VH-VL binders against Coenzyme F420H(2) oxidase (fprA). Designs and how they scored, part 24

Target 1, 148 residues: Coenzyme F420H(2) oxidase (fprA), of Methanobrevibacter arboriphilus (b1a7s3r263to410)
Amino acid sequence: VTIVYDTMHYSTQKMAHEIAEGIMAEGYDVEMFFLHEDERSEIVKSILDSKAIAIGAPTINDEPYPSIGDLMYYLKGLRFERTGIKRKAVTFGSMGGKGGTPASLGKDLGEYGFDVVDTCEVYYVPDEEENKACFKLGQKLVEEAKKI
Key: E = the ipSAE of ESMFold2; O = the ipSAE of OpenDDE; V2 = 0.75 times the mean of E and O plus 0.25 times the DockQ between their complexes.

## First folded at step 14 (VH-VL; framework fv_dargistotug)

Design v5 (from r4 with light chain R24Q S93K; at its last look DockQ between E and O 0.93; V2 from the best seeds 0.76)
Fold by OpenDDE, look of step 14:
Structure v5 (fold): chain C 148 residues (1-148), chain A 120 residues (1-120), chain B 106 residues (1-106)
Amino acid sequence: as target 1 above (148 residues)
Amino acid sequence: QVQLVQSGSELKKPGASVKVSCKASGYDFTYYAMNWVRQAPGQGLEWMGWINTNTGNPTYAQGFTGRFVFSLDTSVSTAYLQISSLKAEDTAVYYCARSRYTHGRWFDYWGQGTLVTVSS
Amino acid sequence: DIQLTQSPSFLSASVGDRVTITCQASQGISTYLAWYQQKPGKAPKLLIYGASTLQSGVPSRFSGSGSGTEFTLTISSLQPEDFATYYCQQLKKYYTFGGGTKVEIK
């Protein structure tokens, strides 16, 4: 399972880690990438080798955080629908106002050939309940990936 | 509040078996892995391994395979450490401690420890 | 496997002293390091995680620093309740504890 995220105020990062916890709680390995630090080629390679992915970014100016753009553009060109498997995906992100990034990313991933199974969005800093929701999102992702 | 409460002290003969319990409360048991740590008298801390509280899958550190068995009873949020064929060198305090599943995560809550004494 | 070497093993100090304990990793562990305090007959207590993040409720006189292979725990002004054994722990690949550092009263 590959998790890719960027973060502005560490909230989306917290979500990513909680999703990873859920995935690992199910006994699956996780490769986590931080867009601010990691190479896109490595991220894409990991995604290609994964049956499931989690993509996360905060919302800024009512749009997905800009750094997620180049990755999404990369994924678009890879035509995952032609790979022979329909990978499972979840999207997540934090917002300081109007959200929509998880939904936006989900829509795009769907068009790129992924099966977007669920999403998680939080306002500002995730509370304990929201962290648990992210944990469960990770579990759900694995449960769906098992069907492949 | 988060608590890990372990079973009481044990005195055993060599060759016997012991089963230490660690009961968790105050949190969702499956959200955290359970680790076991051994500390021989006057010695340092030794990580023995951990058990996935969700799947029940145990991972044993080197040196703690064979005679050591991690198990669960999720219905009562309890983790168990069983040691068989006890030896004198097994005399130690055994701790349970919770951690998250991902790397980089620490042991934030510990049991009070269980002294196991093996003596002829 | 990742090994941690603590130094010194024993340290004698007085109340008010600045105390520094080091932990060396056999390989790079980034900031995946925690520090624990243990008093006799008690379970270890988490002090610092992520090499430098103070656990909630821990006095500010405790601090951690370092990354990669070299780490330090510092007590800026030793208090009577700080006489204990301290352990570092790597959190990168499974878990490994250092040998411990016993801080004793001089």
Scores: ipSAE 0.859, ipTM 0.934, lowest interface PAE 0.5, mean pLDDT 96
Fold by ESMFold2, look of step 14:
Structure v5 (fold): chain C 148 residues (1-148), chain A 120 residues (1-120), chain B 106 residues (1-106)
Amino acid sequence: as target 1 above (148 residues)
Amino acid sequence: QVQLVQSGSELKKPGASVKVSCKASGYDFTYYAMNWVRQAPGQGLEWMGWINTNTGNPTYAQGFTGRFVFSLDTSVSTAYLQISSLKAEDTAVYYCARSRYTHGRWFDYWGQGTLVTVSS
Amino acid sequence: DIQLTQSPSFLSASVGDRVTITCQASQGISTYLAWYQQKPGKAPKLLIYGASTLQSGVPSRFSGSGSGTEFTLTISSLQPEDFATYYCQQLKKYYTFGGGTKVEIK
């Protein structure tokens, strides 16, 4: 499983780590990528090799964080619907305003050939219940990916 | 409050077996892996391995793959260490300690330890 | 296996002293290192994780530093309750412990 995220507020990073904990609790390894520090080619390679992905980004000025848009544009061009595998996906993120980044990313991934099984969005920072929800999201992603 | 409560001390003869329990409370048992750590009298800490409390799958450190068995009873949030064919060298305090599942995670809570003494 | 070498194995110090304990790894472990305090008859207690982050409730006189292969635990002004044995632990692979450093009253 591949987790890709960007963050400015540590909230999305914290969510990504909790999702990874849920995946690992199911006995599966995870590759984590921080979009600002990792090479896009490595990220895409990992996604191509995975049956499940989690993509997260915060909102900035009531807009999705622009760096994730570059990745999404690249994924659109790869036409994952042609691979014959309907990969599972979840989206996640933190917000300070209107939010909606996880839903928007999920819609785009669906158009690119992914089966988006759930989304998770928190206001500013995740609380204890929201951390548990992220853990369970990781477990759900694995559960759905096993059906492939 | 997070607590790990271990079973009481044991005095055993060589060749016997022992089962040490570690009962967890104050948290969701499957959110954390359970580790086992050995400390022989006057010696340092030795990591024995861990068990995935969600799947029940153990991982054993080198040197602990034979006579040492990790197991669970998730219905009572309890991890177990069983040592078979006990040897004098197994005399030690055995600790349980929890960690998260991902790499690089520390042991934030420990059991009080269980002394197992093996003597003829 | 990643081996950890702690230095010194033993030190004698007075209340108020600055105490420094080192831990060297046989290969790079990034910041995947924790420090524990253990008193006789008690379980270890986590002091520092991620090489430098204090665990909640740990006094600020404790600090950790380092990355890669060399790490340091410092007690800026030793207190009576700090006389104990200290262990480092690497958390990159197989979670190896250092040999320990016993801090005793002079």
Scores: ipSAE 0.558, ipTM 0.823, lowest interface PAE 1.7, mean pLDDT 86
ESMFold2 (binder alone), look of step 14: mean pLDDT 93; pTM 0.950

Design v6 (from r4 with heavy chain Y31S N54S R100S Y101S; at its last look DockQ between E and O 0.02; V2 from the best seeds 0.00; counts 0 for: sugar tag NTS H52, pae E 14.3 > 2, placed apart)
Fold by ESMFold2, look of step 14:
Structure v6 (fold): chain C 148 residues (1-148), chain A 120 residues (1-120), chain B 106 residues (1-106)
Amino acid sequence: as target 1 above (148 residues)
Amino acid sequence: QVQLVQSGSELKKPGASVKVSCKASGYDFTSYAMNWVRQAPGQGLEWMGWINTSTGNPTYAQGFTGRFVFSLDTSVSTAYLQISSLKAEDTAVYYCARSSSTHGRWFDYWGQGTLVTVSS
Amino acid sequence: DIQLTQSPSFLSASVGDRVTITCRASQGISTYLAWYQQKPGKAPKLLIYGASTLQSGVPSRFSGSGSGTEFTLTISSLQPEDFATYYCQQLKSYYTFGGGTKVEIK
């Protein structure tokens, strides 16, 4: 399972780690990437080799963070519907304003050939219940991926 | 009730170190980031950075990436600020402040402040 | 880093006056702005978050407006307990504070 995220603050990173813990609790390996620190070719290779992905970004100025947009444009061009596997996906993120990035990314991923299982958005920093929800989101992603 | 209670004032000589504590109560400590804010006498507020209370990973503001160390003891719901090699310029009130997940990034609860005085 | 410039730095006013404080950001910060009140010897108190949303327990005479780079805190009818220093803070990146505005008794 491949987790790709971008963050302005540590909130989205905290969510990514909770999702990863949920995935590993189900016995799956996780590869985690921070979009600004990792090479895009390695991220795409990991996604192509995975049955499930989690993509996260914060909402900034009430729009998706631009670096995630670059990745999404690249994923659109790869035409994942032609790989013969409908990979599972979740989207997640933190918000400081209007929000909506996880839902928008999920819609786009669905159009790109992914089966978007769920989305999760928190206001700034996840609280205790939101951390549990992120953990469960990871478990849910694996449960759905097993159906492939 | 959410409370942040800081350790008492400190009187130090240049070159010494100090460790300020911030004990949280009334909420799940690991679910909310802890910020540190400095205010020199007669001056404004200066954000020093924050620490992720779930992972222990700190983020330091520019100018605070050396002698300043954030740490935690989650078993007692306490955040710490350690300042080494104290300088006279470090004389200030140091606040801890919690980021609220319900209201986003805003600092909704503050400790009472800890005065650190550095003098020869 | 994103710089915040508060104006004015000092303000002398009487009870009942309308007070306006301005905060300008060096780049766009959407509505990621908060206002705090600080009285001498006390920790800051959150007044307004999200540029315009009043924190619970804050009197309705306080209001905030703005987005992008220009923000305003208004006190519609100054009360004796409102003599304090007010700070804006941006929370888009690295949470910088404005320089503060001290509201003094005339």
Scores: ipSAE 0.000, ipTM 0.505, lowest interface PAE 14.3, mean pLDDT 81
Fold by OpenDDE, look of step 14:
Structure v6 (fold): chain C 148 residues (1-148), chain A 120 residues (1-120), chain B 106 residues (1-106)
Amino acid sequence: as target 1 above (148 residues)
Amino acid sequence: QVQLVQSGSELKKPGASVKVSCKASGYDFTSYAMNWVRQAPGQGLEWMGWINTSTGNPTYAQGFTGRFVFSLDTSVSTAYLQISSLKAEDTAVYYCARSSSTHGRWFDYWGQGTLVTVSS
Amino acid sequence: DIQLTQSPSFLSASVGDRVTITCRASQGISTYLAWYQQKPGKAPKLLIYGASTLQSGVPSRFSGSGSGTEFTLTISSLQPEDFATYYCQQLKSYYTFGGGTKVEIK
C-alpha cells in the first residue's frame, strides 16, 4: 500500500500516519511518501506496485494544495485503467474552510481507473475521533485491497 | 529495572522496508512517550520524533516525514519504527528512548540501539 | 527549529583534568537543557537535566550550569571512564541535539 501526502500545518500528515497505522494493524506494509521530500518517479513506481493507495493533501483557497497537482497529472498520464487491475484508493485531507480536496482527488483518481472506496476530511487539527476515523479508513482500504 | 530492548541489526537493500521494535519493561508503558533517535555512523544524535503511547499519536521531526512510521503494540509494551523505501543514507543506529511530559521530558532510558545497514 | 552548537567538537585531556564543554542555543531555551554521555557502541546516558540537575547515579564530578542561550558541562576531575562523547539537548521546543563533543585521551 502506498500513501502519498502533502501538508501545510502537519494536520494532513497526522491523518496520513493514522491511515498508515490502520493499514499496518491489518498486517500490511506501507510505503509513505511526502511530496516535499520525495521524487515523483519513486512515488509512481510505488503506486504501480501497489494494489491500494491513499492520497492526501490540504485544501487551500478551496482547491487541493498545489503540490499534489503534478502527481495527479503524472497519474493521469499513466492510464491505470489500462493496467488490468482496478486499484483501491482512499483520499484524505485537512481544511480550514469549505474544503473539498478529498472529493476532488477522489474524482480524479476515479477517472484514472482507481476504485475510490472512501475519503476522510478534517477541519484544522484532527481530534481523537477524527484520528480514529483515519485509522479505520486505513483498515477499510486494506479490506478492499484484499478483494483484488 | 526499566528496560528498553530493541530488535537486532538489519541488512537491507535500497528500496526495501525495515521495522525496528522496542520492547519496554519495568514501568507503565502508556505513561511515558517513546522517542526515536537516529545516529549515522560517526555522526551525532538526531531526534526523529516521538509517539504518544497512550493515544498512539505520532509526531515526526523535520526530515523524518513520509517514509518513517511510528506505531505501537501496547499489549506487549512495544514501539515500532518502520522505514520504507530505504536509502543508503538511512544507514544508522536507531534508538528508542523514553520521555515524559509529566515526569520530565529528558530521555532517561534508552534502548541499546538497532543498526540498520542499507547497501546494494 | 532550535539549533545547538557545541564547542569544542573535540578535546584532548588527561586524567585529573578539569574539562569544560559549552552548548550554545540559537534562541533562549531557559533551563530546558539536558546533557548525555555516549561511549562507543553504547546508547547515550543521561547525565544532567534542567541545565544543572544531576541525574541519579551520576558522579558529583559532573555539573551543569547556564540558562538562556549559553550552557556548560563541567567535569571537575576527569576519570578514565569519562572519555566519551557528550551531547547537549534542548527540550524547549520538541528536541534537538548538539553536534557532540568527543573527549579523548591526551
Scores: ipSAE 0.000, ipTM 0.561, lowest interface PAE 10.3, mean pLDDT 93
ESMFold2 (binder alone), look of step 14: mean pLDDT 92; pTM 0.943

## First folded at step 16 (VH-VL; framework fv_dargistotug)

Design w1 (from v1 with heavy chain R105Y; at its last look DockQ between E and O 0.94; V2 from the best seeds 0.76)
Fold by OpenDDE, look of step 16:
Structure w1 (fold): chain C 148 residues (1-148), chain A 120 residues (1-120), chain B 106 residues (1-106)
Amino acid sequence: as target 1 above (148 residues)
Amino acid sequence: QVQLVQSGSELKKPGASVKVSCKASGYDFTYYAMNWVRQAPGQGLEWMGWINTNTGNPTYAQGFTGRFVFSLDTSVSTAYLQISSLKAEDTAVYYCARSRYTFGYWFDYWGQGTLVTVSS
Amino acid sequence: DIQLTQSPSFLSASVGDRVTITCRASQGISTYLAWYQQKPGKAPKLLIYGASTLQSGVPSRFSGSGSGTEFTLTISSLQPEDFATYYCQQLKSYYTFGGGTKVEIK
């Protein structure tokens, strides 16, 4: 399972880690990438080798955090819908006002050939219950991935 | 509040078996992994391994394979450490400690420890 | 396997002293390091995680620093209740503890 995220105030990062925890709790390995630090080629390679992915970014100015854009553009060009493999996906992100990033990313991933199984969005810093929700999101992703 | 309560001290003969329990309370048992740590008398801490409280899958550290078995009873939020074919060298305090499932996280809560003494 | 070398093994100090304990890793572990305090007959207590983040409820006189292969735990002003054994722990690949540092009364 590949998790890719960017973060502005570490909230989305916390979500990513909770998702990873959920995945790990199910006994699956996770490759986590932080867009600020990791190369796109490595991220794409991991995604290509994964049956399931989690993509996350915060919302800024009512749009997904800009850094996620280049990755999404990259994924679009890879034409996953032509591979014959329908990978499972979840999206996540934090917001400081009007959200929408997870839904936006999910829509795009769906168009790219992914089966978007669920999303998670939190307002500012996730609380304990929201963290657990992210944890469960990871578990759900694995459960769905097992069907492939 | 989060608590890990372990079973009482044990005195065993060489060759015998012992089963130490660690009962968790105050949190979702499956939300955290459970680790076991050994500390021989006057010695340092040794990580023995951990058990996935969700799947029940154990991971043993080097040197703690074979005679050491981690198990669970999730219905009572309890983790167990069983040591078979006990040796004098197994005399130690054994701790359970919770952590997250990824290895980047620390042990934030510990049991009080269980002394296992192996003596003829 | 990642090994941690803790130094010194024993440290004699007085109340009010500044105490520094070092932990060296056999390879880079970024900031995946925790510090614990253990008193006789008691379980270890988490002091610091992420190399420098103070656990809730821990006095501010405790601090951690370092990254990569060298880390330090500092007690700015040793208090009577601080006489104990301290352990570092690497969190990068599985778990490994340092050998411990016993802080004794001078």
Scores: ipSAE 0.877, ipTM 0.941, lowest interface PAE 0.5, mean pLDDT 96
Fold by ESMFold2, look of step 16:
Structure w1 (fold): chain C 148 residues (1-148), chain A 120 residues (1-120), chain B 106 residues (1-106)
Amino acid sequence: as target 1 above (148 residues)
Amino acid sequence: QVQLVQSGSELKKPGASVKVSCKASGYDFTYYAMNWVRQAPGQGLEWMGWINTNTGNPTYAQGFTGRFVFSLDTSVSTAYLQISSLKAEDTAVYYCARSRYTFGYWFDYWGQGTLVTVSS
Amino acid sequence: DIQLTQSPSFLSASVGDRVTITCRASQGISTYLAWYQQKPGKAPKLLIYGASTLQSGVPSRFSGSGSGTEFTLTISSLQPEDFATYYCQQLKSYYTFGGGTKVEIK
């Protein structure tokens, strides 16, 4: 499983780690990428080798953070629907205002050939219950990916 | 309130077996992995490995792959360490300690330790 | 596997002293390091994680620093309850502990 995220704050990173914990709890390996620090070609290679992905970004002034948009544009061009595998996906993020980034990313991934299983969005920083929800999201992603 | 309670001290002869329990309370047992740590008398701490409390899959550190078995009873939130073919060098305090599943996380709660003494 | 070398192994100090303990890793571990305090007959207690983040309830006289391969634990003014053995632990891969530093009364 491949987790890709971008963040302005530690909140999205914390969510990514909790999702990874849920995946690891199910006994599966995780590759994690921070979009700013990691090479796009390595991220795309990991996605191509995975049956499941998690993509996260914060919402900034009611818009998705622009850096993740470059990756999404690239994924659109790869035509994942033609691979014969409908990979599972989840989206996640933190917000300081209106929000909606996980839902928007999920809609786009669905159009690109992914089966978007669920989303998770939190206000500012995740509380204890929201951390557990992210953990469960990771478990759910693995559960759905096993059906492939 | 998070608590790890271990079984009591054991006196054993070489060649015997022992099973140490570690009962967890105050948290979701499968949200954290369980680690085992050995401390021989007058010696430092030695990580023995961990068990995935959700799947039951153990991972053993180098040197602990033969006579040491980690297991679980999730219905009572309990982890077990079994040592077979006991040797005098197995005399130590054995601790359980919880962590998260990914590496990079610390051991925030420890059991009180179980002294296993192996003498001829 | 990643080895940790802790120094000194033994340290005599007086109340009020500044104490510094060093932990060196055989390869880079970024900031994936924790420090523990252990008193005789007791389980270890977490002091610091992430090389420098103080655990809740730990006195501010404890501090940690370092990254990569070299790390330090500092006690700015030693108190009577601080006489104990201190261990570092790398958190990068397959948890390993340093050999310990016993801090005793001079």
Scores: ipSAE 0.522, ipTM 0.810, lowest interface PAE 1.9, mean pLDDT 86
ESMFold2 (binder alone), look of step 16: mean pLDDT 94; pTM 0.958

Design w2 (from v1 with light chain Y94D; at its last look DockQ between E and O 0.83; V2 from the best seeds 0.74)
Fold by ESMFold2, look of step 16:
Structure w2 (fold): chain C 148 residues (1-148), chain A 120 residues (1-120), chain B 106 residues (1-106)
Amino acid sequence: as target 1 above (148 residues)
Amino acid sequence: QVQLVQSGSELKKPGASVKVSCKASGYDFTYYAMNWVRQAPGQGLEWMGWINTNTGNPTYAQGFTGRFVFSLDTSVSTAYLQISSLKAEDTAVYYCARSRYTFGRWFDYWGQGTLVTVSS
Amino acid sequence: DIQLTQSPSFLSASVGDRVTITCRASQGISTYLAWYQQKPGKAPKLLIYGASTLQSGVPSRFSGSGSGTEFTLTISSLQPEDFATYYCQQLKSDYTFGGGTKVEIK
């Protein structure tokens, strides 16, 4: 499973880490990418080799963080529906305003050929219960991916 | 309150077996992995491996793949270390310690230790 | 496997002293290092994780620094309760411990 994220105050990173913990608790490997530190070619390669992905970004001025937009445009161009597998996906993120980034990303991924099984959004920083929800989101992603 | 309570000390003869228990309380048992660490008398700490408390799959450090078996009973939030064909060199204190699965691998809580003494 | 060399093996100091313990890794481990304190007959206690982050409830006189292959644990003003054995542990691959540093009363 491939997790790709960007973050402003490490809130989205905390969520990504908890999702990864849930995936590892199910006995599956995770590849983690932070958009500002990792090369796009390696991220896309990992996604192509995976049955499941998690995409996360914070909301900036009620819009997704721009670096995620670049990745999403690239994924649109790859025509994932033509690979012969409908990969599972989740989206996640933190917000400071009206939110909606996970839902927007999920809609886009669905149009690009992914089966988006759930989303998770928190206000500002995840609390203890929201961290556990992210852990369970990782477990759910694995559960759904096993059906492929 | 997070607590790991281990079974009592054991005195065994060479060739026997022993099973050490580690009962966890105060947290979601499967949210953390369980590690085993040994410390021979007067010596340092030696990591033996870990067990995935959600799947039950063990991972053993090099040198611990033979006579050492990790197992679980999740219904009572308990991890076990079994050592078969005991040797004098197995005399040590055995600790359980919890960690996260990948982000947070440090051992934040430890059991009190179980002394296993192997003597003829 | 990654080997950790901890120095010194023994350190004699007085209350109020500043003490420094070093841990060197045989290969780069980024900041994947923890420090533990162990008193006789007791389980180890976590002091520092991520090379420099203080565990909750640990006195601020303890600090950690370093990355890559060289790491230090510093006690800024040694207290009577700090006389113990200290271990480093790498967390990059397998969980190798250093050989320990016993801090004794001078």
Scores: ipSAE 0.580, ipTM 0.837, lowest interface PAE 1.7, mean pLDDT 87
Fold by OpenDDE, look of step 16:
Structure w2 (fold): chain C 148 residues (1-148), chain A 120 residues (1-120), chain B 106 residues (1-106)
Amino acid sequence: as target 1 above (148 residues)
Amino acid sequence: QVQLVQSGSELKKPGASVKVSCKASGYDFTYYAMNWVRQAPGQGLEWMGWINTNTGNPTYAQGFTGRFVFSLDTSVSTAYLQISSLKAEDTAVYYCARSRYTFGRWFDYWGQGTLVTVSS
Amino acid sequence: DIQLTQSPSFLSASVGDRVTITCRASQGISTYLAWYQQKPGKAPKLLIYGASTLQSGVPSRFSGSGSGTEFTLTISSLQPEDFATYYCQQLKSDYTFGGGTKVEIK
């Protein structure tokens, strides 16, 4: 399972980690990438090798955080719908006002050939309940991936 | 509050078996992994491995395979460490310790430890 | 296998002293390092995780720094209750501990 995220105030990062926790709690390995630090080619390679992915970014100015854009553009060009494998996906992100990033990313991933199984969005810093929701999101992703 | 309460001290003869319990409370048992750490008298800490509290799957560190068995009773939020064919070298304090599943596997809460003494 | 070497193994200090303990890893572990305090007859207590993040409830006189292969635990002003053994732990793989540093009264 590949998790890719960017973060502005570490909230989305916290979500990513909780998702990873859920995935690992199910006994699956996770490759986690932080867009600020990791190379896109490595991220894409990991995604290609994964049956399931989680992509997250915060919302800024009512749009997905810009850094996620280049990755999404990259994924679009890879034409996953032609690979014969319908990978499972979840999207997540934090917001400081109007959200929408998870839904936006999910829509795009769907168009790219992914089966978007669920999303998670939190307002500012996730609380304990929201963290657990992210944990469960990871578990759900694994459960869906097992169907492939 | 989070608590890990372990069973009492054990005195065993070589060749015997011992089972140490670690009862968790104050949190969702399956939300965290459980680790076991050994400390021989006057020595440092040794990570023995961990058990997935969701799947029940144990992972043993090098040197702690074979005679060491991690198990769970999730109905009572309890983790167990069983040591068979005890040796004098197994004399130590054994700790259970809670952690997350990912690389953030620091041990934020510990049991009080269980002294296992193996002596003829 | 990742080995952690702590130095010194023993440290004598007085109340009020600035104490520094070093942990060196045999290979790069980024910031995957934790520090623990252990008093005689007691379980270890988490002080710092992620190399520099102070665990909740731990006094601010404790701090951690470092990345890669060299890490430091610092007690800015040693208090009577700080005399104990300190361990580092790498969190990257196999979660091994350092050999410990015993801080004793001078």
Scores: ipSAE 0.838, ipTM 0.927, lowest interface PAE 0.5, mean pLDDT 96
ESMFold2 (binder alone), look of step 16: mean pLDDT 93; pTM 0.950

